# VH-VL binders against o46895: the designs that were tried, part 42

Target 1, 223 residues: o46895
Amino acid sequence: MGSNKIKNLVQYEIQDFVSLNKMDTKSHDSLNLNVSKKSRYLLHRVLTNQLINNRSGNACTKTRSEVEGGGKKPWKQKGTGNARAGSSNSPLWKGGGVTFGPKPRTFSNKTNKKERLLALTTALYLKSNNTKVINLDNLDFTNLKTRDLVIKCSNLIENYKKDQKILFVAEPTASGLWRYVKNISNVDLIYTTGLDLKKILQAHHIIFTCKALNDVKEVFNEQ
Key: E = the ipSAE of ESMFold2; O = the ipSAE of OpenDDE; V2 = 0.75 times the mean of E and O plus 0.25 times the DockQ between their complexes.

## First folded at step 22 (VH-VL)

Design v2 (framework fv_izeltabart; at its last fold request DockQ between E and O 0.01; V2 from the best seeds 0.00; counts 0 for: pae O 6.2 > 2, placed apart)
Fold by OpenDDE, fold request of step 27:
Structure v2 (fold): chain C 223 residues (1-223), chain A 125 residues (1-125), chain B 111 residues (1-111)
Amino acid sequence: as target 1 above (223 residues)
Amino acid sequence: EVQLVESGGGLVKPGGSLRLSCAASGFTFDDYYMHWVRQAPGKGLEWVGEIYSSGSWTDYNEKFKSRFTISLDNSKNTLYLQMGSLRAEDTAVYYCARESFTLYDWGPGSYFDSWGQGTTVTVSS
Amino acid sequence: DIVMTQSPDSLAVSLGERATISCKASQSVDYSGSSYMNWYQQKPGQPPKLLIYDASNRATGIPARFSGSGSGTDFTLTISSLEPEDFATYYCQQSSDWPYTFGQGTKLEIK
């Protein structure tokens, strides 16, 4: 895959989440992202595999042998005026078994770890223009209201719309953020330990915490 | 009133043949399975066979299939049992019976709702 | 063939008392919740008379003192209070499979 990827340096502006308009609280950081030359194909394949793997596979029908009852010929072979029948559990009968119906199965498609990582980095690159980085160090979660969080998001994101999906990416220790994000319909939160390609691709806007960005940098540089 | 009257019984020698009749009144055979059931002296009941005129269907107990024949004469509304190669163990009272059915979702139950008085067949040397 | 075995072969019971006759099938006569078992009464010199059909249904004209119960392979005919006319031989019969088969009979006698 080495010949089919390019490296890109993405620059992010870091903003204080408490005072978004203070220039002195703004800094910059960067992230090196590997980008697939076949972005659409790669993303489609990895996403499809993810979706397949998430299938429950619990659909189940009973065959004629599994349906309760049966065993007796419903009527005599001749002289009844009815069609011939061998069992009341026949698939031809209402309430009978199902021929070649679905049975429980496991859906599993193996995805190469490197390919998955490349897909993630590619997706993040594609969303880079819609990605903000915030510093939560000065944010008091104890006094924060859900409304305040929405207002902060509105101020942070240019042309914010209520119907647009916002994805927060935080460090695992940022547990306080979840309490407020969970009640907002268009806002989702994931942690750096569980980056989800589907959620990244579905998001209109991505908001990283500084710590999350650093975590991601470490992960991407190590692989 | 449904009535079944068997006739034709009697004394016959081993190896002989006998034809039993069952005259039905109060109903027609067209809608019913008709059966022969026999009872040896002091013994239980044994199913011999059945006939359904509408479908020209006959079925027999495997024990009797090679020796006994069941038939109907619709014009006379009479059921017949032709017996051949009679043996001492064939000594019994022979009953004709009408089978009726119940309706269930999975198929019909059945029972003998009407019986004749029976005719006695004695096979003896 | 399904073998039907009744018990006891003979039963002596007093008038007004309860009589219970058992019938066991070598195979289940149940299908989809229905039991294909019938009971007949036979008096000397008379043909069998239908008492119970499909395990628990009384035939037309049969007194309420007659009842049938059971499922699978085990069935019971019960006469709650014996009347003089109830002393006879009783037979169970399965209609689940061909050939149709009968029990050996149970003779109910006056004690």
Scores: ipSAE 0.018, ipTM 0.483, lowest interface PAE 6.2, mean pLDDT 88
Fold by ESMFold2, fold request of step 27:
Structure v2 (fold): chain C 223 residues (1-223), chain A 125 residues (1-125), chain B 111 residues (1-111)
Amino acid sequence: as target 1 above (223 residues)
Amino acid sequence: EVQLVESGGGLVKPGGSLRLSCAASGFTFDDYYMHWVRQAPGKGLEWVGEIYSSGSWTDYNEKFKSRFTISLDNSKNTLYLQMGSLRAEDTAVYYCARESFTLYDWGPGSYFDSWGQGTTVTVSS
Amino acid sequence: DIVMTQSPDSLAVSLGERATISCKASQSVDYSGSSYMNWYQQKPGQPPKLLIYDASNRATGIPARFSGSGSGTDFTLTISSLEPEDFATYYCQQSSDWPYTFGQGTKLEIK
C-alpha cells in the first residue's frame, strides 16, 4: 500500500445566519481535508472501536455494580476451603469502584490518534456537499426562540426536509446555542473540543460556525 | 425488500451517448455506496465505478473514467450512468449494485448485497 | 490493480460430491484482521447472487453446504454436497483495493 490519503480543498460559502432575507454579502473559507483512499474501512474501524468502547464502559459499570451485590467471588466451587472463610458475597473481593483492579488493556481495541483524525476529516469530506458555514456574530440569543431557529435552518438549507438530521458544530464558547438546539428533535450540536465521528456520519446536514471552522483547521493541522 | 431496476439500455452507434438509470425501492441511498458493474456477452464481471450517497465521492475503473460519469438523485432515489463516446467494446449488460456498507450494521468488509436485473447496451454501427 | 485468478476455469462434479474452487489474489486482500474476499454465483440470464462475504461468512439464505475459507492471497469456495441447482458460474471478488476486481469465473457443471 503506497500513499493511502489525499488532501482535498473544500470551499465553503459563509452565510450570515440572521440576514438570509437580504442581498447576501458572500465570503468564503476552506478546509484542507485529508481523505483516506480506503475510507470505508477506516470509518468502519474507528466507528466500531468508538461503539465497542462505549459498550465496554457500560459493561464495566454494570459489572462493578453486579459484583457488589452479585455472586460469591473469588470463591471457587473447587479451589480451597479457606477461601470460604471470607464473606459469602464480599464487595471488596468482587469489585466496586476503580480501586479493585484495572481492566486488562488487551480488551481495548487499538485506534491511534492519527487514525481518528483521518476518520473525522474523511467523514467531513464525504458530507461536504451537505455542509454549510454560518456567521453567528449578529445573532441575539437573549431574544431568540426555538421557532425562530427552526425557520432560520429551513431558510439556510435548500430543499430542507423536516425528517433530515442537522448537526451544528460550534466553538466551546457558543454555549447559548445549546439551549435552543436541545429542544429540536432533528437538530444536534457538538463542540470543536469533542468532535464525534458517529454524529458526523448520522447527519444529513452539517452547519459550522465560522469560529468552529477556524478551530477545526488547527485540530486537523496536527496530521 | 430491496429492489434495483435498471433502464435506458438499447442500441447505439459508436461515438454515441446513453444514460442508464437505476431506480431503487425498499431503501434510500442514505449512507450507501452504489456501483455499476458490467458483463460483456460471454465474459466475466467488470467493475465500472462507484458513488457515495451524497455525491461527494466517485471513483471509476481507469478504463472508463474519461467517458463515463456516475451521478444520483436522492429525491428520486435513482442512480445514473452517463456514457459517452461509446465503443463496440462497451457492449454489455450493465448492473447497478448496492454495497453493504452502513454506519451501524457494517462488517469490516464490503460486498454487493443487492443487484438489479441489468440493462443491455449494444454499440453497433 | 489486484488480479484475481480462479482455478479451475471449468469443473464437472457428480451430484452429492464435494466441489472446490480456488481463487488467488496477486496481493493480500487482508485488512485489519479481515479478508476482503467475496464469492458470487451467477446462473445464465440472471444477475450475480452473493454467497460468501469476507472469505467465510455465508450470506443470509445461503445453504450450509456452501462454505468459504482462506486468507491473504489464497481462498477456497467449497460446496460440500453438490445439488442440481448449484449449476452456475462462480466468481470471486476482492474489495480490498480499488478498482474492485473479479476472478475470471469457474463454470461448475454437474457430471
Scores: ipSAE 0.402, ipTM 0.680, lowest interface PAE 2.8, mean pLDDT 77
ESMFold2, look of step 22: ipSAE 0.388; ipTM 0.675
ESMFold2 (binder alone), look of step 22: mean pLDDT 89; pTM 0.920
OpenDDE, look of step 22: ipSAE 0.000; ipTM 0.496
ESMFold2, fold request of step 27: ipSAE 0.397, 0.398; ipTM 0.698, 0.695
ESMFold2 (binder alone), fold request of step 27: mean pLDDT 88, 88, 89; pTM 0.918, 0.915, 0.918
OpenDDE, fold request of step 27: ipSAE 0.016, 0.014; ipTM 0.549, 0.536

Design v3 (framework fv_izeltabart; at its last look DockQ between E and O 0.04; V2 from the best seeds 0.00; counts 0 for: pae O 7.4 > 2, placed apart)
Fold by OpenDDE, look of step 22:
Structure v3 (fold): chain C 223 residues (1-223), chain A 125 residues (1-125), chain B 111 residues (1-111)
Amino acid sequence: as target 1 above (223 residues)
Amino acid sequence: EVQLVESGGGLVKPGGSLRLSCAASGFTFDDYYMHWVRQAPGKGLEWVGEIYSSGSWTDYNEKFKSRFTISLDNSKNTLYLQMGSLRAEDTAVYYCARESFTWYDWGPGSYFDSWGQGTTVTVSS
Amino acid sequence: DIVMTQSPDSLAVSLGERATISCKASQSVDYSGSSYMNWYQQKPGQPPKLLIYDASNRATGIPARFSGSGSGTDFTLTISSLEPEDFATYYCQQSSDWPYTFGQGTKLEIK
């Protein structure tokens, strides 16, 4: 083999989401994906950075000055038999402040834009065999039930299992889909504006909308 | 034995075009990334671009992307570099090179294990 | 782009002596446990010849007197005892990121 990356053309079958089993409603589309041959390291690195960036960093302890109380010396300097003490809030005492304890901070680890994109394209390529593309143009969201969505997913995905994670990738304007997806435990929805590497990697199956696929194509072609 | 032989070099005027060829023997381009690397007189080496025949994939140095095109003829086992809008700065020896991999658990390293003798391109008015 | 800077540009060394060439990358060329740095030798009128790949591995047919070391951004090519045929120009090259880039070269001359 050659260099550390390959550009691959992945072809997807497009199905009408209303009539999944109708052969006449099936078409094809394609996506160019850059694939890193250093995929393990790259994916790990980008994923780790994503996880780091998602840390809240809200751990907080009180210093001696922040602990309520104190101000009065607990006892006189001499004649008590006790060690010298200046405040009841001293970190030496139970209930006192914490010295060098955690304080709120921001966790940030910058990821190279090219690496991030390459990781995403690589991840999508790895999941290509488990990726379906659907057309939502004929879908009436007003009469759709959550159960119906599950049935459609089960028909769309070969060997569907309830414990397998399904990731929907939709365009931002597909707001109606969220209402039905949010209540299904094994189904997640992300938008093309926020492609999540973690979600892609965790997914057993990925379902793109046609519009979402086009959005992604545009982004990847601009690399 | 792996052998790469470049040809097609010569004198060309600024703004002109030239197609270089690299004939390979001892191996097939299948499963290999082939590269063009150039060297201006008395200067260092500059990566031009690569091609992978199995995937029909190409990549270029951004500097050359708009002017140069890399292609393969598998039937002739020949690599090509089509150059357009040539400039004086494009004067160089052009090498074709084969890339090979070292495989690790985390990913591959790569290196150029085979080089042609090069063909000289001179752009002058 | 990763910029590769070699040092020195020219080096004069006597036969039988040790030669050391440095290459610095503008950013790390490491992935996990490997450094994606290669070294080439070029003689006048000839194409480059692979010497070292992945920082420290000698290519097939390369004498033991050639060795590579380093990681991250700093790499070194060492010739332990110079032979007459070793006087040439040496280039480092990174394969960590595209575009692939080379050092400016180090010319090794007889002192």
Scores: ipSAE 0.018, ipTM 0.525, lowest interface PAE 7.4, mean pLDDT 86
Fold by ESMFold2, look of step 22:
Structure v3 (fold): chain C 223 residues (1-223), chain A 125 residues (1-125), chain B 111 residues (1-111)
Amino acid sequence: as target 1 above (223 residues)
Amino acid sequence: EVQLVESGGGLVKPGGSLRLSCAASGFTFDDYYMHWVRQAPGKGLEWVGEIYSSGSWTDYNEKFKSRFTISLDNSKNTLYLQMGSLRAEDTAVYYCARESFTWYDWGPGSYFDSWGQGTTVTVSS
Amino acid sequence: DIVMTQSPDSLAVSLGERATISCKASQSVDYSGSSYMNWYQQKPGQPPKLLIYDASNRATGIPARFSGSGSGTDFTLTISSLEPEDFATYYCQQSSDWPYTFGQGTKLEIK
């Protein structure tokens, strides 16, 4: 079963995001990525679990909202919808909207963590030919406009098409970048503390910051 | 309409080389696996290898790994098979095939939903 | 390599009758509750055409008379009522392990 992985070195050219000067392309960095030999089965399983878990998490939130919305009887209830019988009575308190049942993800977290990490490294490898690394050290966020970001992306990505999805991967301390990315429909951002398999797979192009690449090395050091 | 058109086949002597091309139309290589499959005269089908649309993932039947290289050019929407050190047993019709694959349609095995008409390679003295 | 063995090698069947083609894998092609076995039809001088994927799912545009069944190592393609266009060679193919492999083919002929 340990033969189900191939370790791959991926080289990245580091570009200054401000200048984007190819004449200064001598700076490089790299990742060692474990890649599943059965990538399609792995990615399908992990992505399916992610999509189901996102809906389940939202359902738990709706369950709490449902209970809290029905707390007042003498007048119209907040969050009004269908009124429910026995709004202050709880004859089945032990789990009507909150369950003591199995929590499969908690029970198998160790197995899911290793599998999820392999899925992330596998996905990053699949996208590696469309991945760039940039240095943001000299970027002044107070002078950056949304139009400037779009132009810089178009210069960074060879044969760029405006319909292509771009995913930035940044360190958590790079919150200044989010202010501009959030307003561009074909550009998205994730942080290294919240790597997201769905967004990686959806992306046509991935752009790491140098600091994010270093964070990713630490995140994947158990592989 | 999805179309795959192979070209570059022909007669070659043993030890020679050929590069086959597969021009794709009706779709772009945005998120697909592309494959080469061959069929010797009067024989069955044999998988040669695959490439993911980014070009970063290739895998081969070990039988061919040392002599064949799969590549693609997304700007030309074209898949390639570079064949070297050809032998008589490499005589076959070579098909390119598209795998039906999206990250969201759940449960796709590697199955080939579109095939080209094939290009014939003959290796003979 | 997973060896795919089809039976019979050749089959003669009358129009309107049922045809059954078997495919046996040398090891299980199942993963996570799915069977990664596909079926193709090929007519002389033409490329293969996908019929069935993942053991039992009909590909787009394939008539309802084609069906697939089975799991593990044993799989079956069934044509419930043969039409003239169904006389061709049929191949099974597994995608559970590399290299992907095909059966040797079953030629379906008019009896």
Scores: ipSAE 0.293, ipTM 0.646, lowest interface PAE 4.1, mean pLDDT 77
ESMFold2 (binder alone), look of step 22: mean pLDDT 89; pTM 0.921

Design v4 (framework fv_izeltabart; at its last read DockQ between E and O 0.01; V2 from the best seeds 0.00; counts 0 for: pae O 2.3 > 2, placed apart)
Fold by OpenDDE, fold request of step 23:
Structure v4 (fold): chain C 223 residues (1-223), chain A 125 residues (1-125), chain B 111 residues (1-111)
Amino acid sequence: as target 1 above (223 residues)
Amino acid sequence: EVQLVESGGGLVKPGGSLRLSCAASGFTFDDYYMHWVRQAPGKGLEWVGEIYPSSGWTDYNEKFKSRFTISLDNSKNTLYLQMGSLRAEDTAVYYCARESFTLYDWGPGYYFDSWGQGTTVTVSS
Amino acid sequence: DIVMTQSPDSLAVSLGERATISCKASQSVDYSGSSYMNWYQQKPGQPPKLLIYDASNRATGIPARFSGSGSGTDFTLTISSLEPEDFATYYCQQSSDWPYTFGQGTKLEIK
C-alpha cells in the first residue's frame, strides 16, 4: 500500500525583520513537510474535530418537570371549550418546558496525534507560498510601534493587503512580539508549543521566526 | 460626485439596539476603506471602527467591539453599523467616512476624504 | 492609544489676521519621512472636512491660506489670513496607529 503521504521540501528565504531588503541579512532555510494525499479530507476532519472540542457544551434548557410551577391542571378536562391541558409547564405553552432541548454535555472527538501532525504539516505546505521567515534578533521591541510592525509586514509580504490575516508563529520566548501583535486585529500570534490548525488555515500569510522554524523542524522530524 | 448619506438614527431607550445605514454614491466600496466616526453633542470626534470592502474585514475601537458591528452590502453600496446595548453616552451624531491614502515607499498615509452628513442617535429613558 | 491634545480650546481672531492652532500627540506619529497627522474643519451642523493630510499637504480644494506644519509630536495648523468662512471648529487626527484618535477640537471664533 503506497504511502498516504508525500514528503516535500519547502525552501524559505530568511529575512531580517529590521532590514528586509538588505542582501547581507538574507539567508535560506528549508522545512520538510509531510503532505497527505487526501489533504482536503484530512484537514476537514481534523479541523472539525478541533472545532467540536472547542465547544463548551453548557447549553441547558428546562424540561416540563424542571420548570417552576405546574402540578395543577389548568382547567377541567371537558366543558371549557379549550384544548386539553395537563400542566401549565407543557412545552405547548409559552414559558413551558422545552422538549428535546439541549442539555449539558461534553464534546470530545479524539484525533490521532499523527493525524493531527500530518494535518498541520499539510496545512503549512499549502500555505508555503505565502509563508515568510524572519529573523528577530535585531528588532528593538522597546521602540517599536504597532504601525511599524504593520509596515514591516507590508514590506515583507508581497501584495500585502491590510484586510488579510497574518499569522505569526514564534517561539515561546518571543514575548515581546505579543505586545504589538495583540493590537493589530488582522494579525495573530501562535507559539510553536501550540500550533493551531484553524489559525494556519485561516491565515493569508504566515510569518515564522527563525527559532520557531527550528522548533517546528524538531517536532516534525521526531515523527 | 461622491456622496455618503447616513440614515437610521433616532430615539432609543437604554439597552436598545439600532442599525445605522450609510448609502454611498459616486464610488464603489471595493476601492475604499469605510469608517464610522461619532460625535457626542458638544464633544469631539471618536473613531468607532472600519471595514474593508473586499473581505468584509473589520476593526473596532476596543470601546465598541463588544456592542457594535460594522458590515456592508456591496450590491447596495451600503455600509451598516449595528449597535447593541445602547447607553446614554452613545448619544451622538454618527458619521460614515471614506478613507483614502497616499502610498509612500514606506507605507500609506491615511485620511478621511469624504464624510456623510451624519445621523443622530439619541439614547434616553 | 495616542492621545491628541489641541491648544487652545478656543481662539478668537479678527478677520484678516493669522490663526494658529497646535496639536500635540502623546507619541510620535512619524514614520520615515512622513508624519501621519490630519486636520479637519467642522462647521456647525456639518460633517468634518479634510483640510490637511500627512501634516503638511493641503487637500483638494483647500485654499492656500491653510497650511500645516510639524513633526514628531508637535503639529500646527495655520490660517494666514482669516476669511469669514474659516470660523469653525478644527480637529487634528492621527493615523499613525489604531485606534485613530482626534484632538478635542479648537473653536475658532471671530474677535
Scores: ipSAE 0.093, ipTM 0.687, lowest interface PAE 2.2, mean pLDDT 89
Fold by ESMFold2, fold request of step 23:
Structure v4 (fold): chain C 223 residues (1-223), chain A 125 residues (1-125), chain B 111 residues (1-111)
Amino acid sequence: as target 1 above (223 residues)
Amino acid sequence: EVQLVESGGGLVKPGGSLRLSCAASGFTFDDYYMHWVRQAPGKGLEWVGEIYPSSGWTDYNEKFKSRFTISLDNSKNTLYLQMGSLRAEDTAVYYCARESFTLYDWGPGYYFDSWGQGTTVTVSS
Amino acid sequence: DIVMTQSPDSLAVSLGERATISCKASQSVDYSGSSYMNWYQQKPGQPPKLLIYDASNRATGIPARFSGSGSGTDFTLTISSLEPEDFATYYCQQSSDWPYTFGQGTKLEIK
């Protein structure tokens, strides 16, 4: 039933990240975003599920951390090393993670997929006035420093405050960008293969690369 | 200090139009859902509609959907209610209100934590 | 639309006594373990003032004599020991579904 969501076109002006002061106002791109009419409730539900899954994963990680520390107990030291003759030949052990495996896929992948996609498009729509698209074609990662990124962000974003969170959304092939942003506490990066609702919601500003914008059009076409 | 100040009320004849303003200060205007709520003389409260400033999302009580439009000017931190085809039943005090919810703070609920003092609209000859 | 029905329409209570106001919703206002029911106080010539949010949480600065309870469709506002400043009209309001709707109000009279 379409009464619970509305499709909205969002247009973005494309900016050259290298030459921010020389902006071509004729370059544009757009997304069609489905938006939930009950956005606050949808976002709360999906975010809560993500946070619950992270806490459960942390508990599993804590259990694995309890067995660390070489020289403590032989069982804990050897259980993760694949050093057993019988375990090496077992199909259950070749896949890894049989003892500390991920949560069942039905909990994560089933009905939640459609709900998660609607939450992502809804969140992106609600932040559309704080979302920008940049062209990275001329960026030379070998000659840029962390402070240069901070300066470029301050010029790209109106009334930029250093404590505001900035989220870059990039294509997976833009690996050089991660090296560049990883040392800045208020800047984060996600790839189009791993869109993350919590990071989108926490961001005060969202910056897509042009390629990432094209990638998410395909992700959202699966709705 | 959060402040909401409505203005633009007055006397208008049936069939006429009026635009109300709500000037906001003391908070980041575009982080919050903003609402119009009205109260007819001696009667209860009635929700008119909402807007989310960071996107321009609006939703309305269906009673008003064809005649009222909510808009904003982010540069002035100002919320507007454009009322058209006014009727005598639209006579009321009109409040703007801020909802507690933001995308950055997933607090306990959705309620009006701040209200303006209201502006009075009278629809009569 | 979720219809909110308050009882009673008016109530007279002596100072120091307990007052209770009921609010019934035409549909459940619960979502994910929370009840999205709020209570406001309004004195003549003033805007509404939040008292209780999410059925039972007292808003900042609200005296301890105010409390809320209930879930689903049935909710209660209680004033444990009535004081002179509590003369006002009280509204319940649901924020579970659109449009947000208010009860018709309960006028609380002292004495």
Scores: ipSAE 0.649, ipTM 0.825, lowest interface PAE 1.5, mean pLDDT 80
ESMFold2, look of step 22: ipSAE 0.482; ipTM 0.738
ESMFold2 (binder alone), look of step 22: mean pLDDT 90; pTM 0.925
OpenDDE, look of step 22: ipSAE 0.031; ipTM 0.533
ESMFold2, fold request of step 23: ipSAE 0.623, 0.605; ipTM 0.814, 0.801
ESMFold2 (binder alone), fold request of step 23: mean pLDDT 90, 90, 89; pTM 0.926, 0.930, 0.922
OpenDDE, fold request of step 23: ipSAE 0.016, 0.000; ipTM 0.467, 0.507
ESMFold2, last read: ipSAE 0.627, 0.601, 0.553; ipTM 0.820, 0.796, 0.773
ESMFold2 (binder alone), last read: mean pLDDT 90, 90, 89; pTM 0.931, 0.931, 0.924
OpenDDE, last read: ipSAE 0.070, 0.005, 0.006; ipTM 0.677, 0.491, 0.459

